Miniprotein binders against Uncharacterized protein slr1840. Designs and how they scored, part 37

Target 1, 371 residues: Uncharacterized protein slr1840, of Synechocystis sp. (p73408)
Amino acid sequence: MRQILIAPDSFKGTLSAGEVCQIALDVLAPEFDCVAHPLADGGEGTLEAIANNLDGQWQTVRVQGPLPDQTVDACYLWLPQEETAVIEMARASGLPLVPVGEHNPEIATSYGTGELITHAARRGAKQIQLAIGGSATNDAGLGLLMALGWQFLDSQGQSVGWGGQALGKVAEIIPPVLNAFPQVTVLCDVTNPFYGANGAAQVYAPQKGADPAMVQRLDQGLRHFARVVREFDGFEINFPRAGAAGGMGGGVAWALETKIESGFTAIAKLTQLEQAMAGCDLVITGEGCFDHQSPQGKVVGGVLELAKKINKPAIIVAGQCQLSQTVLPNVLKIFSLVGPDMPLEKALQHPQTALKKRLVQVKQYLIQSQN
Key: E = the ipSAE of ESMFold2; O = the ipSAE of OpenDDE; V2 = 0.75 times the mean of E and O plus 0.25 times the DockQ between their complexes.

## First folded at step 17 (miniprotein)

Design r25 (from r19 with F51W E56K; at its last look DockQ between E and O 0.06; V2 from the best seeds 0.00; counts 0 for: pae E 18.6 > 1.5, SAP 75.767 > 70, placed apart)
Fold by ESMFold2, look of step 17:
Structure r25 (fold): chain B 371 residues (1-371), chain A 82 residues (1-82)
Amino acid sequence: as target 1 above (371 residues)
Amino acid sequence: DLEEQIRELLREAEELIKQYKELTEQGRHDEAREVLYRFLMLIAYLRYLAWWLGNKEIYEKAWELLEEMLEIVRELEKQKSD
């Protein structure tokens, strides 16, 4: 009997990674031993993927939301055996928390994410895995750093306040009195620099509600802040990856000397994906890439690379897969949800049915290969 | 609090439904598809939150909005085929 690891990303827009795993378990059991190992790449859904595999304690904290007059109850995952907190920035400072018509990266603050870090530190965390996808902000982490005790003052000695609008006002930086924070690792897969044509404001601020004039103001603010940081301690903040999450990558790297790691790599290590895969005969992975222009996601690529390295065969189930079997020698077969019997609109309308149909075909394929 | 913020996200989902219908009726199909994808991502996020929080009411509301959007998609597709 084959033991099968089910290690998918979410089918974004339709099914969570956990829902994909559950449907696969329902279809393939009892004929096959299946182990659910839902994954994420450091975006939304990261905490749930980790909680499936580790004995974590959810912590709910009332914190500052992305808008200045907003509070939210944000949760993070405390992993006491690993002495690690896993924090999704989006739960405190995320774009979905901002009401329709109020999206504004010039005012949105990362302060609540800093409050989660402070809470985790007091809880005993030695390490923090900070997933920064889905942010509403373009403040370079100023809000986060203020929650950690940093002060940013304008030329008149007053606080610059919150949001991307504050960056251009910074004239003086006052570090916190005590600086004993956990080691922070930022989970990030983008390479964009802090400012410029490919920087945080130009590339990401439109998605957060910025019109062209606001994009220009935000980019100018980031350039100014970079200048002030260089004058303060010589740090060059405009490096690759620094533009992630509205400049959070640069700000935290500067202030907290953080590591930046691939989200998939960090999650795979934390959940012991390699050990789980070594104990299986076959891996099923997948993602809901329904447009044919997107490259293969980090989760599927990472799972396939690991499977190849330890000589495990793989099956891919995806919305529409852009890779071919001839490029991936350890891939036995690729099943696309979209096909002649399942047009794109039907798959989007009935995602559970579409996935179930393909998993039945996977089951039939596996049964035939045993005979 | 969190429940109030979730209600605001549900209202945002309703606005995306209206925007999809408007764009499709204007023949702006590429923009309508983008709105549909944004809607589906928002609903998936709400379902993740509802499932994890054990909040059946929010889970069912998110599913109701999904079915509403899908019915609109089917209805407008029928008008195109006439």
Scores: ipSAE 0.000, ipTM 0.184, lowest interface PAE 18.6, mean pLDDT 83
Fold by OpenDDE base, look of step 17:
Structure r25 (fold): chain B 371 residues (1-371), chain A 82 residues (1-82)
Amino acid sequence: as target 1 above (371 residues)
Amino acid sequence: DLEEQIRELLREAEELIKQYKELTEQGRHDEAREVLYRFLMLIAYLRYLAWWLGNKEIYEKAWELLEEMLEIVRELEKQKSD
């Protein structure tokens, strides 16, 4: 084994996927020929991970923020060779952009995300990858669609305005004429339906500042909007994944006739992960910690599935990995950052040091395995 | 302020851990699963906030709570298999 693909996720809150790759390169070279291939799940660090893999150009655009009186400088990634824009809605319509105490999914708008899409389209994008994690909104993408020229009118023929509050007022839909509009792919890993007990409002609106009464209003708004959409063109918007980003998954999928793909799958295709892995002898992957996403096999699981498919051995480097090696036939070894020699507290305080220490052990293991 | 919001979210996470234990002890496993899901989503949000703000303290606290919950889950799953 001489050529190693390093294909980690971000260690959320501690290290970017790019930083993990750099540390691995620094430790494993020159004894091993290493290729960095930072990955993401369409959430945090997605743009940075892609920018580290591909020759991307950052585009900064002043757009509408999540609040009506707010403007933000948002960036997206332009990939000129692929004629692809990668947009994170959180850069324009994200929860962290809302000042403390002003979180309100009834008024928060996705309009600025629509402006980013418009800018990308004008820049010549043939494809748009839209990551929709971290939203402040429960507007079903209404604001985004308005920025693209959609009109949503109330019973009096007036615009319904912005935010989740607008959904229950929609009586008429007027679509724009979108000539030669780029193909949009929504990146989403949640399976929540549009409305109901597991819907956008009930599950995610509390995190966006909704009280129980607001949650009920927002859910009723989503139900109303779903009915209006069905009456408009027969589309059933209450499908799995439609509830993502406060219903934006459903709204964008409907209005732009888009596909919803997993973030990992889309990024793996865009960055040609399979081709990169095929050229290597070994893949090293990992993530910072196991959470509710770990069992669903996002980045690490996706890498391992791919490695299995093409018969590549894999090594996992993770914060805490309790996966039994017996379940993963292609996994040579699992290295946990936390161990008897590295308490959790120390690993969290010094993630770079903890990772480096484990990568030294990986290096030793690999050298011994060649002998 | 942000600190107050974070404190509220942390308190909610702690309460969800307690609820999970209570529901599981009562044999209300379906409800416990829902509480666990809510907890995991909340912790994901806290970690997101920590990342965005560059706040290691919030991240560490969210991790501690996650570890506590996962330990409880493992203990209770072992008890079901026995």
Scores: ipSAE 0.005, ipTM 0.243, lowest interface PAE 12.0, mean pLDDT 87
ESMFold2 (binder alone), look of step 17: mean pLDDT 80; pTM 0.749

Design r26 (from r19 with M41W E56Q; at its last look DockQ between E and O 0.70; V2 from the best seeds 0.00; counts 0 for: pae E 8.1 > 1.5, SAP 71.97 > 70)
Fold by ESMFold2, look of step 17:
Structure r26 (fold): chain B 371 residues (1-371), chain A 82 residues (1-82)
Amino acid sequence: as target 1 above (371 residues)
Amino acid sequence: DLEEQIRELLREAEELIKQYKELTEQGRHDEAREVLYRFLWLIAYLRYLAFWLGNQEIYEKAWELLEEMLEIVRELEKQKSD
């Protein structure tokens, strides 16, 4: 085996995808040529994974935070060669920016994410890859759209304001007067519709601080907004994936005529994963799924599907795994960080040590398999 | 005329800062909140206009007004704690 592609997700809460790659390079490099290709699924860590693969320029912008009286310094990645900006919504409108006692999707706004889009447009971006994981909001992207010049007015002709509470007040939609913005692609992997039992409010608003009564108010607001949009231009906003990030998927798709794509697929395309994999003899992938189940997250699953498609063998390194090689024919071996020699608590406390130990075993396996 | 509308919006934003301070000092917190939300909408609209007109001067002024309002909000919240 001449060349090995190291294409992992992060081990969430413990190791970034870049750190996983570096440990693998350190362990495997003398005996094997390794190519680092850290990945992400469109959630947190997406900018860093792309920055490890492409020559980008970090841009720091002071923008509106998720709370109305909060500002934040948010970063995005400018890729001048690709004329593309990669923006993580969570850096401007994310739940981690909100103190736990102040979580409230009825007031949280996506406005700052719209400000990042505006800044990227002025920078020269023709395309924006918008990762929407980790949002604090359930406003259907109203804040984002207002930053782009949309006005949403109540029955008295006044602005409906910010947050999920505003959705039910919308009576009139006024498109922006000045409207030229980059093509926006939303990166997400959820399939939830805009409203309803599996919609944005019912499924995701509790994680953002909503109690049951607030969930019902938010869902009713989304239903009302969907009706107003249909009356405005006939657009059916309640489609699969529209509920992502508190309805952001639907709002942006409607207002900006953009597409929602799988985070893994968009990142794999942007970083040219298939080309990198075609040049290697073997792929090592993995993720930090430490609950006792299969490591079949979106990144690992996508890497394995691609490896099967182009006939490349794979090795999986994961936090915990119950799958056997018998059920995964293109997978040569599965290594779990947690085991009798590495209890869960120790692996979480010392994730680099746990991963290094398993990668040494991967190296030994590969050397033995070559003989 | 967008230039005339921008001047009117800037003047209104400055007046809303004064109104917010006065209402909060008078203990009229519900009305102050309404004024704050009106102000935030105006600043958002001004920043949008500045982007599309390429007007850095308006952008900086809108930012300055926002910081002025937020500083007042922080200072008056501190006085409530005392």
Scores: ipSAE 0.034, ipTM 0.513, lowest interface PAE 8.1, mean pLDDT 85
Fold by OpenDDE base, look of step 17:
Structure r26 (fold): chain B 371 residues (1-371), chain A 82 residues (1-82)
Amino acid sequence: as target 1 above (371 residues)
Amino acid sequence: DLEEQIRELLREAEELIKQYKELTEQGRHDEAREVLYRFLWLIAYLRYLAFWLGNQEIYEKAWELLEEMLEIVRELEKQKSD
C-alpha cells in the first residue's frame, strides 16, 4: 500500500477536516503518498471542505441577517468550472449570528439566504448546493422564497412578514412572475417531517430559543402552511426531510421543485470522492465521535460504504470509538484519540497533539503491515 | 407601466418608514412590527423586480431604504433598553 486517501469529517468543535488532512499528510509523508480529501456532511465546515478540494472562489455579500435589524457579510463558494455555487444558509440565517438572549424563531428570517441565491444566480450559477444546517429559523423558507420573488399574503391581502410567526397567517401564495433561477439542491441529513411530534418545531425550535408555547404556535403555523400549500397546488409538504432547518427543506423543495440530498452524497459527487478513492490503495477516514449511529448516514459511514463498494481497505481514526472492530469487516483497524495514554480531557484540550499521536501509530501499523 | 409601479412602491416604502417611526414613538409596538413586516416584504419585492429587470439603480435604492429602516429599528430598540 503506497497511496492513501485521507477523507475525514471534521472533529466537531476541535479540528476541521482540512486540519485533520494536514496533520495526516505531515505524519504519513514521505513514507506514504497521501491525498487529502476533506469531507463534510453539509453542516459546519462544508464550504471550507469543498474549497480545499476544488478550485473555489469565495464570494462575500452583504445580506439580511437572521433578525430583522441585522445585516451580515456572508460568504459563499463559487466554483467556476462547475458553474456551481455552494451556499451555507448558516452564513446568512444561522443560529450563531443571533446574539445571546435574542434567539426567536418566530421572528428569525431566512431572507438573507435567498439573497445569497440571487447573488449566485447573477454570478452565473447553473447549480446551487444549499446546505441548510445550523439555522436560526422556523419560517419554512418563507424569507428565502420572498427574496426570490414569492409573495405570501394574509386574509387581508397583506404580506405575512418574516419569521415563523408568518406561517399561520398565510392565506394566499403568489409565485414569482419570472422564475429562471438555477437548479437548487438542498443538502440535509435530517429525516424529520414538516410538522408534528417529530416535526421541525417540536424537535428543533427549542434549540433556537423557542419556549413550549412558542413551539406549539410554530407547529400550528407549519400545519397551517402545509394545508395552504396543498390547496395551492396539491403538494404534500409533510414528507421525510421536509422539517430540516425549521421547515426550509420542505418549503424549498416545494417552491423550487428541488430534491433533498444527503450532504455527504452531494459533497462526495461534487469532489469526486469515488474517483479519488479508486486511485488509492487505502482510505483513512474519521470523525470526532464514532458511535453505533456513525455507520449510518454520516461522512464516515458514507466513506466506508463507498470503500466497501469498490473493495478498498479502510482505517478509522476517531476522537472516541464506542464500536468494536468486528462490526465493520472492511475496516483494518480503528484508532481512538482517547485511550489509556490520552484521557478525554487532554484530547479535547490538545486535539492536534492527540491526533498526531494516533497518526504516528497508524504509520507504524501500516509499515508493519507491509512488512 | 412597470416604472410607474416601481416608483409607487418606492414611495410606499418611504411612507412605511415614517409610519414605523410614528407608531414606535406612540408606543404602538405591535402595529409598528406589522408595518416593518410590510416594509420588508416591499423591499424584497423591489429587489426581485430590480433583479429581473437588471436595474442596478432600483436594487441599490431598495437596499438603501432597507439600511435606513434597519438603522431606525436598531436605534429605537436601544432606546427601549435604556
Scores: ipSAE 0.384, ipTM 0.731, lowest interface PAE 1.3, mean pLDDT 90
ESMFold2 (binder alone), look of step 17: mean pLDDT 80; pTM 0.747

Design r27 (from r19 with M41F E56Q L66M; at its last look DockQ between E and O 0.01; V2 from the best seeds 0.00; counts 0 for: pae E 19.6 > 1.5, SAP 73.658 > 70, placed apart)
Fold by ESMFold2, look of step 17:
Structure r27 (fold): chain B 371 residues (1-371), chain A 82 residues (1-82)
Amino acid sequence: as target 1 above (371 residues)
Amino acid sequence: DLEEQIRELLREAEELIKQYKELTEQGRHDEAREVLYRFLFLIAYLRYLAFWLGNQEIYEKAWELMEEMLEIVRELEKQKSD
């Protein structure tokens, strides 16, 4: 039997990864036995992709939002078999939760994300996959850590409070008495250091509502916090990726001794992509790259690298692709939604029809290859 | 200011729709296609931002502009077939 793994990213703006899988299943059956394995890279669609692959339970928790006066209902995914929770920081502490005009990384807190971690721990989680994209905060994870029992005190012995404004006030760090929380892995592809010209505040705080003066205050707060952490236990917090999510990467790496992994790698491991691919004869992957100047996506690249590693042939179905099959030796054929028979305008108007048309061509190609 | 930048992007999207129509009617198809590419990138970015900002108004405006452009594309292609 010829078993085909359908392992796509979303076609951003047109089709979800799940929709791509469903169309492929509909077109390729019954001639081919297809297994859906929708993927993501730690951003849009991550929890949904994991939920499609694993027997998960959605958990909704009322937690602290990014603004001090704000409560939000935030979802995470509980995976009881894996004893793992998958948490997207942005659902509790994300920039989308803040009304425009109220964006302020000096006051925005990551506390609600810490509350999700606490809830997951009480649920029985031993592992947490924490996606940190889309944050509203520049607090180095102070809020998150406070929710886990850490105390950050000023020179007068009082709590420094929440937000990026609190970083410069820290004089004393008191770890929690009971530190039996799940192992946290941070999903991050950003490489920025904690502070400095390429650091969290300088590069990303403007997008979170910081004017130039605030950017300088936030960067100095991060520098000060780095010094206090060094005095506390010698940890050098200003490393690559530490600046992710307003310093969250550095803060949790320091305080929770976490790993930082790419989103695709973590999701592929969690959903057992390699095992699924090893059980198939062929992999079909894809992405909605309609702008032919955009680089290959992390999902497609990761799937192709894995397929090459375990000697599995691959077919790519993409919105528009200029890659040569000679450059990609395990790739049998590349099908672009856009082509002479499907101009860009038509593919955008009817993405499901365009994808179906190309998948019919994939099916014909595969049938002919058996002869 | 992100909200002001988003408003500027929305206005640019509206301008790109008008440019696409004018260029296509003038028979300048290569230039029209480049305008369409710029529009598609802009709308995708706006929808992404609207989702993460939790701003339904921006999401709906970006959707409305997308529908408007696609209707124009469809109508102009129909005229060519006639």
Scores: ipSAE 0.000, ipTM 0.200, lowest interface PAE 19.6, mean pLDDT 84
Fold by OpenDDE base, look of step 17:
Structure r27 (fold): chain B 371 residues (1-371), chain A 82 residues (1-82)
Amino acid sequence: as target 1 above (371 residues)
Amino acid sequence: DLEEQIRELLREAEELIKQYKELTEQGRHDEAREVLYRFLFLIAYLRYLAFWLGNQEIYEKAWELMEEMLEIVRELEKQKSD
């Protein structure tokens, strides 16, 4: 066992996937030939993870921010060889861009995300990977679609405006007169429907600043919009994943006739994870918290499934591990950053040191296993 | 033609900015909000048309008008906090 693929997720709030890879390379080399392959789930750090794997060019564009009075300098990643743009909506329409105390999903718009798509199209993108995590919005992508030439009018023939408040006012939909946009793939891991008890507003709007009354209004808006869309072209927008990013998953899937894929699947395909893993003897993966749900989803679960498929052994390095090793047949060992020698508080304060300490133990384990 | 339409949309956008200012000065905030929404729609559509027509000049001018409106909105929000 000489060649190791290092394919971690970010340790949310502490280390990027790229930082995890670098620390692993520093510890495991030169005794092991290591290949860094940072991954992401389409959430925070997705662009950085892709940029670390592929020869990407950062594009900075001034666009509309999430609030009507905001402009932001948003970055997206251009991949010239793949003729692909990777766009995170959070860079234009994200919750972190909204000042504390001003979170309002009735007003917040996705318009700036549509401007990024437009810029990418001008740049010559044939494909757009659109990550829709971390949104400030519950506008079903109306703002984004308006930036692409869609018109949404009320019963008086006037614009419905921006934000989640617009949804309940839509009476007429006018598609773009000119439409030659690249193929968009939406990246999301949520399975929420468009509206209802598990819908966009009920589940996610509270985190975006919605009070209970606002949640009800937003959900009614989504229901209304779904009806208008059905009347417009027969499309049923209330499907699993449609509720992602305040209904943007549904709105973009409808208007742009796009596919919704898991972030991991799209990134793994884009970065050729299977090919990289096939060339290695072992894969090391990890995330901040490995629990009973981790094997079934996101980056670590996806890596383990792939490793199982191609019969590669795996090691997990996790911030916290609540699982026994017996649950995963292809997992050689699980290393937790937190342990008797590393309290949680210390691991959180010094994540690099904690990770390095565990990677030294991984190295020792691997050396002993060769012997 | 589409070029004439774009020019008309620019004129309408400029007029909406004036109306927004006037309504705000009069304390008619609800009506001002409606004008803002009409402006945002108009400017979005104008930028769309300018983009697809390859008219960079009008695209940039539409952006300038948007920045002007945003400055006005920001000034008004400061006055409410205060």
Scores: ipSAE 0.482, ipTM 0.806, lowest interface PAE 0.9, mean pLDDT 90
ESMFold2 (binder alone), look of step 17: mean pLDDT 79; pTM 0.741

Design r28 (from r19 with Y37W I43L E56Q R74E; at its last look DockQ between E and O 0.01; V2 from the best seeds 0.00; counts 0 for: pae E 10.9 > 1.5, pTM O .733 < .8, SAP 74.134 > 70, placed apart)
Fold by ESMFold2, look of step 17:
Structure r28 (fold): chain B 371 residues (1-371), chain A 82 residues (1-82)
Amino acid sequence: as target 1 above (371 residues)
Amino acid sequence: DLEEQIRELLREAEELIKQYKELTEQGRHDEAREVLWRFLMLLAYLRYLAFWLGNQEIYEKAWELLEEMLEIVEELEKQKSD
């Protein structure tokens, strides 16, 4: 019996990665023994993908929301066997938590994300995997660090407060009295530096509600904070990827001596994707790319690179696919949900039916290959 | 005496709640906002410190004070809107 690893991304807007796996299990059994390994890239579905692969315990914590007058109930995933907590910043400090018309990165705080880290540390976490997509903030992680006991004071010895507006006020940095921190790894694929033309404020603050004048103030605040950090302990905070989540990548890297890693790479390591793939004869991966012009996603690309590295054949199932089989020699065949027998509109209205139809074709292809 | 220092910080937090109410009711909203910021920072420090000391009582008290302040903020914002 041929063992097949089902390692997809979600089909965004239609099917979760877990649903894709379940449909594949249903269609390919009993002829093929399938192992479900749903994936994500550090964005949508990250906690759910990890929870499907590992025994995790959802934790709900009432924390500070992105607006100073707001609290939220935020969830994270506790993995007791791994002594690891997986936290999505957006659940505590995310843009979706802010009412439309109230978006303001000068006041939005990352403090609630720090409260999740504190809660996880108390629960026994030795490692934190922090996914930082979808943030409302441009505070360089200042709020998060204050939740961990850091103090940032202005020239008059007063707290600088929260938000991007606080960065330009910082004159003195006081590290926490208690300094035992879990190891924090930031999950993101943003390459932007801390400040400047391609920095956090210039590139991302407009999406978070900043007008051009505010963008300039935020970028100047980030530059000032970088200078104060340099004067404090010599750390150069303006490096590639430091601009992630409004400068949080740089802020936590500096203060917590952590690394910024690709979301797919971190999730693949945590869920032991390579080990799971090595135990299978074939990999089926896929994504819901229904925009004909979109490039191959991070999950599919990462799975295919790994499969090539350990000499495993792969099949791709996608909403629409522009990938040529001749580019990746370990790819046996590509199946597109959308085609002459399944128009785009029908596939979007009936995504489970569309996927099942293609997986039946995958099954038929695999049976023919045995003969 | 660390326990006494923590009790002093809790008393300061309660005083900041009273100051916020007074300033808001007097229409002194910018000053009330400064008091709210100080309160939020103080409670943040108390919750973090309670974690490292393993003191669940302090953690829960700090959370209770935060809920009390947020209820007051919501109530007084309704009166302002009227």
Scores: ipSAE 0.005, ipTM 0.454, lowest interface PAE 10.9, mean pLDDT 85
Fold by OpenDDE base, look of step 17:
Structure r28 (fold): chain B 371 residues (1-371), chain A 82 residues (1-82)
Amino acid sequence: as target 1 above (371 residues)
Amino acid sequence: DLEEQIRELLREAEELIKQYKELTEQGRHDEAREVLWRFLMLLAYLRYLAFWLGNQEIYEKAWELLEEMLEIVEELEKQKSD
């Protein structure tokens, strides 16, 4: 066992996937030949993970921010060889861009994300990978679509404006005449429907600053919009994943006739993870906290599934693992950053040191296994 | 107990797929979508539990069913675009 693929997720809030890879390289080399392959789930760090794997060009565009009076300098990744733009909506319409105390999903707009898409299309993108994690919005992508030339009119023939508040006012839809538009793929790991008890507003609007009354208004708006869309072209927007990013998953899927794919799956394909893994003897993967594993298949789960498929052994390095060493297929060992020698508080304060300590143990384990 | 729960959930998942197909054949599309949603949530949960239990068989079955359902969703989306 000489070649190791290092394919981690970010350790949320502490280390990027790239930083994890670098630390692993520093510890495991030169005894092992290591290949860094940072991954992401379509959330935070997606662009950086892709940029670390592929030759990309960062594009910076001044666009509308999430708030009406806000402009932001947003970056997206241009992949010239693949003629692909990778866009994170969070760079234009993300929750972190909203000042503390000003979170309002009734007002927040996705318009700036549409401007990024427009810029990418003008740049010659044949494909757009749209990551929709971390949104500030519950506008069903209305703002985004308006930036692309869609008109949404009220009963008086006036524009409904921006934000989740606009959804309930939509009476008429006027699509743009688009002769040629890049193929858009929405990257989404959530299965939430467009509206209802498990819908965008009920599940995600509270974390975006919605009070219970606002949640009800937003959900009603989504229901109304879904009806208008159905009346417009017969499309049923209330499907699994449509609730992603405050209904943007549904809105974009409808308007742009796009596919919604798992962020991991799309990134794994784009970065050729399977090919990279096939060339290695072992894969090391990891994430910050196993306790928050979404049943929908995070990076670690996807890596393990792939490793199993191609019969590669795996090692997991986790921030915190509360679960007993479950015998996962092809998993040799699980290493937790937190342990008797590293309390949680210290691991959070010094994540690099904590990771390095565990990677030293991984190295020792691997050396012993060769003997 | 947990393994038995997972097996029960798998049986429920299979039944939900059947119900979805039947409802779709009957033209009861709204009810079919609700069943589909419940099914996807169930499968996601099953996969989660199976992963943590290290039950490969259940994990693989849950994944297979999830893939089948995703294909159904894709087909439904295509039929609406035609």
Scores: ipSAE 0.013, ipTM 0.303, lowest interface PAE 8.2, mean pLDDT 86
ESMFold2 (binder alone), look of step 17: mean pLDDT 78; pTM 0.722

